# VHH binders against o26223: the designs that were tried, part 125

Target 1, 191 residues: o26223
Amino acid sequence: MKLLWTSQHIKVTVHIDGKVSKMDVLEAIKTRRSIRKYQDREVPEELIDKILDAAMCGPSAVDERPWHFIVVRNREMLEKIPEVHPYGAMVKDAPVAIIVCCDSSLEKIPGFWVQDCSIASQNILLAAHSLGLGAVWTGVYPLEDRVEGIRRLFSIPEHVIPFSVIPLGYPAENPGTRDLFDPDRIHLEKW

## First folded at step 6 (VHH)

Design v76 (framework vhh_vobarilizumab_d1)
Fold by ESMFold2-Fast, scan of step 6:
Structure v76 (fold): chain B 191 residues (1-191), chain A 123 residues (1-123)
Amino acid sequence: as target 1 above (191 residues)
Amino acid sequence: EVQLVESGGGLVQPGGSLRLSCAASGFTFSRYAMAWYRQAPGKGRELVAGIYSGGRTSYADSVKGRFTISRDNAKNTLYLQMNSLRPEDTAVYYCAASPWYTKLGFDSEHDYWGQGTLVTVSS
C-alpha cells in the first residue's frame, strides 16, 4: 500500500477528438496503427518517461534487459535520419524520435537481444497509443547500412547496436482500425 | 546503497555567490537526470534547475541567468553555481536523481533524494 499516488501511477488515453477515455489492454492492441503524420505540437517529457518505463517492462531472455534508448528532439538531427534510413522520411516531421539500442555488453544469452529489443519497440508503440500519441516502428537492424548510418549520426559506440527508430507525436491522421482475426490460423490440438 | 550528499551551503550576503556540490554513489550517475530543488520555511519544495544525462539544462524562471547547473560524470558529482544571491533564495537545497533521464520534474516515490544543505542569504 502506498500512502500517496502520483501522476506516474495514472494511465490515461485521449481520443483524436480530444476526449479522455480509458483504453483497456485488448482495445489498445487492437486499435494501434502505424502513424506517419504528426501535429506540429510538442510531446511532454513526462509522456516520454511513461513510454520508456513501459519499454523497459517487457520480458527479456534470462532478464538480460540489454536496452538503451536515445531520445531525439533536435530538429537538425531528426532531419538527417532519412539520409541514412530510406523508409524514415516521416521522422523529419515528428517532434521526437526514440532510437532503441542494444548494449551487447549486457547480453547474457546470444541472439535473444533482437527479441528483447522487438518487445521494447512494441511496448513503445502500445504505450504511445494508450497516451493518445501516434508512432511507427522503422527498422534498422539487421540492415548493415542503416545500422552504420544511425551509429555514425548519434555517436553510438561499436558495442551498442541501433535496432529501431520510432518517431512519435500527436497523430495528424486516423487510418481507422483493422479487423485481423483469422480463425484459419488457429489449430486445435494438432495442425 | 544509493546516496546523495549535498555540501557547500552557508551564510552569504545579498549579491554574493555560493557553489553547491552533490556527491552521488550507488547508481550509474551518468545515465540519470539530476536536479536541484529548494524548500523555504513554510513553503513547498520547488524545482530550481535540472540537467539531463546528455548535459542539457533547464532552469526555473526565478533563477535564470543567476544560477548554473553542471555535472561531472567522472566524479559522480552535481554542482549548482549560485550568483547574485537574493534573500528570497534562502532555503534548504536538495539534490535529486531521477531514474528517467528525460524527466525534469521528480516524483518523490521513485526518485533518490539527499538530506539537503542550508543556504541563508542575509545581511
Scores: ipSAE 0.000, ipTM 0.184, lowest interface PAE 14.3, mean pLDDT 84

Design v77 (framework vhh_vobarilizumab_d1)
Fold by ESMFold2-Fast, scan of step 6:
Structure v77 (fold): chain B 191 residues (1-191), chain A 123 residues (1-123)
Amino acid sequence: as target 1 above (191 residues)
Amino acid sequence: EVQLVESGGGLVQPGGSLRLSCAASGFTFSRYAMAWYRQAPGKGRELVAGIYSGGRTSYADSVKGRFTISRDNAKNTLYLQMNSLRPEDTAVYYCAKELYSFGPYTSDSFDYWGQGTLVTVSS
């Protein structure tokens, strides 16, 4: 016999052997949207741990894995982020934010840390979405004023570069899905 | 190293009760779904009951209303309370851990099976 569970985020049917049908990878990629409005509701630490586990699973140039993460839950610190990041106003309303950083002492190939941290940032967004949370990538690097501001605000050492600030929480908006496929951007064999 | 140690099995008369325990070590117990499986002689393993990391439970139709699965995260222990036992409940009972942290429990995603504990329901 099959068992049926529902949650605020998903409706799931489980076979008696325990098989589950959920959002697949392609669906998660296609339906993820930037979320900038959050419920006044705590995000459990176990969900943050799961998101960070997923973030660290990304590919990395020569497996250098230079990423470090700062988890910010302190309201006063979250409220200061818009002072150094003009387009980060939504961060003050989020229950938590993750700052993705590069530890340059771990870099094995110059310059590839940017790709490594981009991959980690995207994995955070996808993992959050798959868990029923909403998030948005707010850019820090390569804007020198934002890099410097975030570094000072969070006491980040000089050999560590803040890359992105990702606020997240339970969504308080539903922007819907976008139709983004554009065949004019696909060239076969030659330009 | 992940270890699961089952205990509490034994011989009982039909209509009797037993409480099984599974002591877990080597992983963050609270983050994983846990399950009880059983295997009767000459049969494959059958999912009996499962409990998600958040406490939600599920049961096989054959045991629903008679068995109760529970967990104590502070003690890293999984329990199965078995009431109104029947001869057809006779089996070796196994404790199992979900493969992925915070994942749903499925027969394909369980690893680290324990040694099992024998339950015999006979007169």
Scores: ipSAE 0.000, ipTM 0.097, lowest interface PAE 19.5, mean pLDDT 82

Design v78 (framework vhh_vobarilizumab_d1)
Fold by ESMFold2-Fast, scan of step 6:
Structure v78 (fold): chain B 191 residues (1-191), chain A 122 residues (1-122)
Amino acid sequence: as target 1 above (191 residues)
Amino acid sequence: EVQLVESGGGLVQPGGSLRLSCAASGFTFSRYAMAWYRQAPGKGRELVAGIYSGGRTSYADSVKGRFTISRDNAKNTLYLQMNSLRPEDTAVYYCATHYFGKPLSWESDGYWGQGTLVTVSS
């Protein structure tokens, strides 16, 4: 069995200070950075499959799970994304991008699909990082021009809303990690 | 373009055997759970057998011990070996997909084939 797609324990090995290290969940969350520079290398389909499995495992309001995903590897299509998404310039240089979409016919409670698709998008970023890849979330919804641009470019039906475009690949940059913990934002018992 | 094309249905006598095939295209077959459903005249669809991407199988009580579901990922093909067929097995048999983590259910929200008719009659 060379292609296995089931729930498994994921071990991630990353290069830290010239050494290979294992990453757990908290480390993955704390060390994930937006990556916008990619190596000119193919991302294996098996890794994309693992990332999408993780994306679908997020919690969803009343279990509506409205997410659908478009996997884009075609260079001509990737090169057209910056034309409809001004902050998506890096997408043209990525080997692959995932478009996170909401199928509104699956929505059970109005408006919560935004949270559902945000959770799916974050899971894509964390799963990619855990597998040694880099990714960045580029926003589509709620910017009407971007929503319609992406819809037309990928022939997305009117009942489906493109939410985010996430280019990913093997990272060609290492911005390091940040300590973002701010205790002044934690209020005990009351504001 | 996702397609599922069933074949192998036909007329058999009680106690006979048939092997159904489902040829899949337009998606990464190996990553999907697959299932066989059936629908008898005047009845709803029912799950007959399922196989997960990792090879684990499940069967309806009515077919357990008589039917065997299997897959060939290299050929993108799903099979249902049906032995010791009974008149109550008469139905249109459908091949269906499931995406990652989705449990096998009565009605798949994935892709469906056109169906193949199995008639068990003397």
Scores: ipSAE 0.000, ipTM 0.093, lowest interface PAE 19.5, mean pLDDT 82

Design v79 (framework vhh_vobarilizumab_d1)
Fold by ESMFold2-Fast, scan of step 6:
Structure v79 (fold): chain B 191 residues (1-191), chain A 123 residues (1-123)
Amino acid sequence: as target 1 above (191 residues)
Amino acid sequence: EVQLVESGGGLVQPGGSLRLSCAASGFTFSRYAMAWYRQAPGKGRELVAGIYSGGRTSYADSVKGRFTISRDNAKNTLYLQMNSLRPEDTAVYYCAAVPYKGTFLYSDESDYWGQGTLVTVSS
């Protein structure tokens, strides 16, 4: 059975989409911030499904789409992540986290899975933001101790590489937007 | 075919306000940094304010807190809101499209210049 939606979930999603889906793509990119403080509110499963749908729409090298995702809602498991990820302290306070993984058996071009999983991770951040959620990318690969720590915690097979851990929730902070445009990094026609 | 046309200059009393506009055509306005320069009688041209394509702004110390630069990329228009005007602000004000190289806080270099609009602050 592949039923991901109920009538109740559909109603909540449509109402939230009606408010946050008015943000255009450039606005979403420019206003997205890393969010590390979350409200004590559950994130509906239908929003996670929408975020993962967006994650899988990213381009990949030779269309290899090597990404797999673990959705973690179990509080005890979330509380163990900081033990193996020094910069993952906020994960224990999040209602949910997504672990972005590469299935190396799906890799067609050596090494490009890193770019593929980076694209998927960024799409998760942008999709979460567009849906009124906050998220932050915490790095796992290429740090071997973090890779092995996360693999052990979540029973990840040896042919699968955990790439990032992305906690998500309704924001409990509002850091505002940044002006990061640096014209000195843009070269017209030549260096 | 490249044109920058300033408007909004005029005579105003000390403490008054003026809003300058610059209409741009013949180039991809949204991809250029834009600036306002001024030249007072008997003095060299000086940078007043700049705005990068992404909206980041910079100001000369003499105008900080009094002037506000802004842009409307949909209308290809640059603005300068001038408040609390002083006699020493009297100058011809020039709109300029600035190259991406370096900082225009200290540069008189520009790819394109307007013809200027006169601002006179006098009782």
Scores: ipSAE 0.000, ipTM 0.071, lowest interface PAE 24.0, mean pLDDT 83

Design v8 (framework vhh_7aqx_2)
Fold by ESMFold2-Fast, scan of step 6:
Structure v8 (fold): chain B 191 residues (1-191), chain A 125 residues (1-125)
Amino acid sequence: as target 1 above (191 residues)
Amino acid sequence: QVQLQESGGGLVQAGGSLRLSCTTSGRTFSKYAFSWFRQAPGEEREFVGAISWSGGRTDYADSVKGRFTISRDNAKNTFYLQMNSLKTEDTAVYYCAAQYFSLPGYKTEDQYNYWGQGTQVTVSS
């Protein structure tokens, strides 16, 4: 299938099998799905590096860039996440997870770190998808029990706020694409 | 918001040309992306070509690429399908379609907000 906007390509390298794949930016946005089932297969460090590079390329309020990331590959640690995050059961089956955090000491304007970390989280999902991986955003902030549970589990300092936990891996499911465009949600000139 | 009406269909000899027009009655013509679809007897409706809301991008089915050209004239609230080097296999009812703002899923019928009633194109050997 050819896309009308195909000139906007993302060129990606999948190192472990020597493949080079291309995915249009619009295609990546429109076909990304939450993936909760993963193959028992490692994710190369090269791909994690590319994903984190993309995460840090998002805009942030007054360029405060408050993000810090924890990369979790340890099976015992992944298996403990569902104990403090009741909707994170899939994390224990993922080969790796990224915890998106805000270092509040880097915050220049109060409250906008939530938007900054949301943008970083979405970029992780899109980058993972473009690289042939699947991922899902599991919410941590603003649920106090989850924030403190994740903090304690990963020894996160008090001035750092865990925002999201994103397990990722090679997908073991294909839910298909969604048709979400709704012109009734678009208002011209006024509400 | 917009009504679509095709014109320019008819009988043409193989190797000939036809230009289909689709006129709209809406005031926000420039905000729409437009496509042509066709349906041959006993077949499913298939995508033929599309033009973006800005006019800067076009796409075509492989079977018509190089022979058909889609264009738009915002001043006339009209868009066109120029059909050259026609083949008997191009015989079908041709429909124009409009999608507001952008072209998500531009090759699937369910993504289009407005449709014309169709115009018959018959290509004789």
Scores: ipSAE 0.000, ipTM 0.080, lowest interface PAE 20.2, mean pLDDT 83

Design v80 (framework vhh_vobarilizumab_d1)
Fold by ESMFold2-Fast, scan of step 6:
Structure v80 (fold): chain B 191 residues (1-191), chain A 123 residues (1-123)
Amino acid sequence: as target 1 above (191 residues)
Amino acid sequence: EVQLVESGGGLVQPGGSLRLSCAASGFTFSRYAMAWYRQAPGKGRELVAGIYSGGRTSYADSVKGRFTISRDNAKNTLYLQMNSLRPEDTAVYYCAAQWLSKYPGFTEDSDYWGQGTLVTVSS
């Protein structure tokens, strides 16, 4: 009879402990902060592609995935956003912004597109943070004046609803740590 | 101007020890995750050890128990203590910094890189 021979690997292999890699996700969630000050430095298209890939990987009600994204790099357009979104002043100073939209023609379960677009928005924030970028979620929906202002500014069709505007860039601020765990919000078995 | 400057490399006999240092400037060192990578002749760049801003560490299996990564935030310096060195540890060693404590990552994920320091383990 012949024995099966095992060959040894001749290259160094990096093995990262599962505990360390699992803690990295939790640390990313815990250390992500809203960033409103950005370096005067362009964000590579490859990083935007990675962020949008992550945005589309979120769970969606009945897998409807109604999200569409507008990537805005044009300075004149970024400077006009604060005119229709008063709390979006920081957008004009960002090198790029992503507008998260819902195509209502793709909606299968009425009303769940809000959850779907919220998940996509959060994934953008986490992915940006993981890539060394800073971002902030500025709300559009459900404020009708902001929805119509953004729609008009970016020529968004009637059946598409702008949900959020997320400016992003390399961070120019370093906010402190937040510990937000509140055990009074956890109820065991009953309220 | 951001700089990472490695030092402490050299020629050492098998079984010997070396301590590498990385002096950082131009950024808030204490907020960055720091790492040592290496590249051996004919091989790709690979992660050796990493240390988070809070001091938590991780190591490649090939160096676990032999190498120790540490940092001194007051001096903006990263260290790698290398013990029980083997010929297979021969490589250029690079210091790297990652904003907001992301680690482990790919080579494109690091924000800043040093120029490297050569470590040669031979008799």
Scores: ipSAE 0.000, ipTM 0.091, lowest interface PAE 20.3, mean pLDDT 82

Design v81 (framework vhh_7aqx_2)
Fold by ESMFold2-Fast, scan of step 6:
Structure v81 (fold): chain B 191 residues (1-191), chain A 124 residues (1-124)
Amino acid sequence: as target 1 above (191 residues)
Amino acid sequence: QVQLQESGGGLVQAGGSLRLSCTTSGRTFSDYAFSWFRQAPGEEREFVGAISWSGDRTDYADSVKGRFTISRDNAKNTFYLQMNSLKTEDTAVYYCAAKPWETGYLSPSEYDYWGQGTQVTVSS
């Protein structure tokens, strides 16, 4: 048999057991919500690896891919994050967090690392959601006190910039749906 | 630069066992992940299993969990795929692959080094 592929007819979703789920890409994007309450349940290493695989698949300016990731499962370390990130209180209650970092020595075009790490962060959120997990992006860069606090807490080198802290786990909340489509923000042909 | 060479492929009857070997040569680093992928005719390359550079972490595709085991022999610069309870659906060309670090190991496009492949045919 010959495999017939067209981009408009491909549905790819992943179940937490590694099987294809029924959530397509557009549904995943539209239904993802920030989750700040987590079940007291461990997240398998297999799911973290799938999430980080997705994070590294993002486009990057001149393919510089400056992102690095720190996976934090240690309870004592998770409990210290709110000390240096005031609005990261939920991190201490998460079973795991991912710190998205930029190695500035890998940067080929100045300034694009922010976009690269933003793309990686969003891919983490979408991948987590597609796998039945919940996550939230907590901002680190460009707030210098948070950057310095996270750097010191995790022994991050001077040339590496912590960008975001993303706690994740099985969700213990189900926030309502949002209709965010605004046609007034779409301009055809000219402004 | 890492070079990879597979061996041990062949014809086997359903329910049988086969062991594939992948020998590494050239510059080998402790920070490498080593993986097996397979490709059936008309299909894309799919992940089968991986072993970390430390040897303490392994991962498997759901279709092979409980039947296949990946292992490493550091003294021989070789890693293995032990395939038990083989099914006709396991028929494919099997590739070994390597990449630095252990993240991204599920995606064929992320691997820097590949072997030439070895054919496994499972008859009924």
Scores: ipSAE 0.000, ipTM 0.093, lowest interface PAE 21.0, mean pLDDT 80

Design v82 (framework vhh_7aqx_2)
Fold by ESMFold2-Fast, scan of step 6:
Structure v82 (fold): chain B 191 residues (1-191), chain A 125 residues (1-125)
Amino acid sequence: as target 1 above (191 residues)
Amino acid sequence: QVQLQESGGGLVQAGGSLRLSCTTSGRTFSDYAFSWFRQAPGEEREFVGAISWSGDRTDYADSVKGRFTISRDNAKNTFYLQMNSLKTEDTAVYYCAAGPYEKDLFYSTSEYDYWGQGTQVTVSS
């Protein structure tokens, strides 16, 4: 990894030097990709526990931590998700999925649960990647039909809102890395 | 949500080659299947080529098989149409399009016609 500065259209470039040891945080962030094809391989419970531990370590508004998680390994249930989530076709082929939920009774500041659950969802993706797994965030909230469909399918109580469905497993694909740094989106001191 | 911008169109002689690029902005590039379509004067918009969200699968219209190659570069948020052995009948406005990742290959123009503004390719002979 090195940091380089260049002239007009001042740019910062970060190079990752092809490490063979454990992934550092910046490497995890920059190399994580959405994975939609999974090996027919069980994900150990210990790895799911580590991922959920990471999810719960996210910051939340006034420390409300409104998140709850449903871990789905039942193939019949995974196969029904595409019926209520049109963009969740890959979920049926995953060995496991995590449904990130908000318990509205834990909310201390109205509306911030969306940010809280977004943070938890991203931590799931990063933790999965760091452990050699692949995952993808499929959106549920705020799409009313998906919220209702997922709630019904998993017997989620009325006061709990399903936020995202994240299938995960050992990757059966390897998408290339992305170069997304855009200095035109950085404004110095004013717009 | 994704925005697409074509480049690389222009005038080329029959038998020549041209590479079109489609650069994306908005949502994550790797989450989409991509296609090229074209519209010749007085014709309807037709399928040219498709590449899957994984990049492992491609398909082409019979009229361009063996001459055109579609590819994607996820690091640059860009996908390409390499056009070789160009014929006068390849003259058209070329459009790039993005489709949902759950489709293996994307062939439909109807829902995504507004996503590409088009680039003119003119083959002279």
Scores: ipSAE 0.000, ipTM 0.106, lowest interface PAE 19.9, mean pLDDT 80

Design v83 (framework vhh_7aqx_2)
Fold by ESMFold2-Fast, scan of step 6:
Structure v83 (fold): chain B 191 residues (1-191), chain A 126 residues (1-126)
Amino acid sequence: as target 1 above (191 residues)
Amino acid sequence: QVQLQESGGGLVQAGGSLRLSCTTSGRTFSDYAFSWFRQAPGEEREFVGAISWSGDRTDYADSVKGRFTISRDNAKNTFYLQMNSLKTEDTAVYYCAAQLPYDKSGFTSASEYDYWGQGTQVTVSS
């Protein structure tokens, strides 16, 4: 498998197409659902490029941008993820997964990489949804056995921390509506 | 959906060895993670060892680590527990168990297992 990821390719595609997102931001946030069932359809490399571009656009503490990404399409590798991640069973059925990692050598402010990688993970979920794909965040950090399992499986060096595994594909399920607004969680001026 | 049957139990002297087998019937042997549990008279069922669906990961109880080895043979729809350096404290009924990994949190809790064998007695004398 050839992997051809460039920022220039992504920028040209976004500029020419002008249609990468047809959903407004609030709509995307409100209608995104965790998707764990996927069609047996390949996800085009171009869509993964757009998703990763969005992931890297998140804010990061003192602009440290510690994120690295592993794109996994190999069926044998996807099928091994549930072995090291008990809640990652759906990953083996996905056409592709993205592993969000922190390169600790890029960290400028201790501990903020968790927030940085959380932002990148959420941007992946929102971008996938806006492009007609479904995805789910499966947690790796801070569970040390999952961290080391994923590290070993993908030959991740010791200074890099796997944070999340996000399988994605065209949805084979359509979860119902969620009404999550709770005014009792909003406090004016004080607790 | 899968049925499990233990074999290989019996009486053995302390310091000896014994190999337990668990034969499975049913489809999709390679989709299951497998484990062994044991239960001594008057005690709770305890974890002994586990092997993941791919065979790449094994876990053992501290009491048997270094003495027992779990393995699987997908071609034979069978998995094994090789028990070496047996102690009188290893006397128990041994159960094989299978789990589908789809929603499981780990290997060591009996509640994580979907299918169980009937058990085979292992008695270690003197």
Scores: ipSAE 0.000, ipTM 0.117, lowest interface PAE 17.0, mean pLDDT 83

Design v84 (framework vhh_7aqx_2)
Fold by ESMFold2-Fast, scan of step 6:
Structure v84 (fold): chain B 191 residues (1-191), chain A 125 residues (1-125)
Amino acid sequence: as target 1 above (191 residues)
Amino acid sequence: QVQLQESGGGLVQAGGSLRLSCTTSGRTFSDYAFSWFRQAPGEEREFVGAISWSGDRTDYADSVKGRFTISRDNAKNTFYLQMNSLKTEDTAVYYCAAKTFESPYKLTDSDYDYWGQGTQVTVSS
């Protein structure tokens, strides 16, 4: 059974580097930044388990939940990702990456898997940030060469589509926060 | 929107060569993957070859593999089908087609967003 290969001890209380992390949801959303530089430090499996649990909690069209995840820690495999993903150079320097995939056999409503996997990818970014990690979304779908490159590297079957590659680790950069609120993009009652 | 126009068709003797061109206008050329299809009299339209938007990947029908080569020239907004060692069985109307970048490649007519008007290729014995 594949469940025997993953941690079954998902804890309610979050611990980061031996400390309890406190970040509310609005703070996490507003302060998350793309992180491309990582410390030379392993990410505990317990944190990856928590991130993947959060990824699966996203809304999905007709509750189809077509997402699957590949967790990559193997150094040699991480070093091959930039060969098939030109903008994924930072992946080779990350301690771990998550590949978000869609299993098309689970799709109930054609076309909504893209939105479903986007939601899962964003939840990974937010959960990682809330746990004191940094991550970045590197795009795979809809770029045909990247999809097929990633498929070949990780032996992904034809009915499964790799959607994104998300390297993550403890951040080695601090880009600061952004104030992006623009009231000109809000229209009351009509355009 | 993108518009496609084929050129380079004509009459050629068996064993000869012909180069088809498909010129695009409208949307950015690099946003598209391109394919060639053909339709012989009394037959259904069939896939011939495809090239990805990056140009890094090409695919061919078994019947033309080793004889035909697809390529693209982003500076000229044009893609090509180089046809070598032509056979009488290659006689058909050749259509160029484009699709927005979506993975995986789909090799059926319904999977392509834009089509040219077709160019006749006749291979005589």
Scores: ipSAE 0.000, ipTM 0.110, lowest interface PAE 18.4, mean pLDDT 81

Design v85 (framework vhh_7aqx_2)
Fold by ESMFold2-Fast, scan of step 6:
Structure v85 (fold): chain B 191 residues (1-191), chain A 126 residues (1-126)
Amino acid sequence: as target 1 above (191 residues)
Amino acid sequence: QVQLQESGGGLVQAGGSLRLSCTTSGRTFSDYAFSWFRQAPGEEREFVGAISWSGDRTDYADSVKGRFTISRDNAKNTFYLQMNSLKTEDTAVYYCAASYPLEKGTYISESAYDYWGQGTQVTVSS
């Protein structure tokens, strides 16, 4: 599968079995699934750069933009993540992982960095999917042992808080899409 | 692609027992967390029970606690729902679901699971 995109219009062209199809924004949102099994295939740096560009495009409280990202490709380091993150077993099999961090020195409003980093994490998942990759969000913050374990493992300074670990790669699984629309959660004009 | 297939459903009298099995295709069964959900006619799908990837934690819906037991057999790539003391209100289509290791507290959410079986009918007659 090969992905093409334009910077002016966020439309992705996907080649599947020699056929060209369009994945617009709504289709990408509706068809993104957590992917935890990856092909033994390297992810090009150019695709990681596009994903990180998308990560930084989310809204941020008072435009504080507190995120920093660690890109991990080293197999030995990826294999150590499950030792400090008990629900991160799949990371050891990924060709690459992105660690989303908050630089607290950039924080303008206390506590809103969690929302900023959540938005960045979701953009990573959507961008990866739009580019033919699979990814999954594994939680770090606010679990103190995971925060400190990841901090020590990647030499993250005390003023920086690891928020999520997102392994990604070319998918080696293909879960079907889900119909999650629930009209009972929509209230018109009032509760 | 991971595929899940339920078996063991059928018709049973109230007070009886059934064991449902969920068999997976895949090389990494031991890395997955598993759950059972059910859907009664005309109702929404609801959580029944879950087992963590390590097997060290199980969770159950209040309606089935003490009657149902979830277990896994990594050597057979299969996990089970042992249903005892069945009631007519247990009548439903039962679905197995799988995900890689889940965050604590997400077991009851359908959105936490990436793979689903097609369902198996359980009918409990009075």
Scores: ipSAE 0.000, ipTM 0.138, lowest interface PAE 18.7, mean pLDDT 82

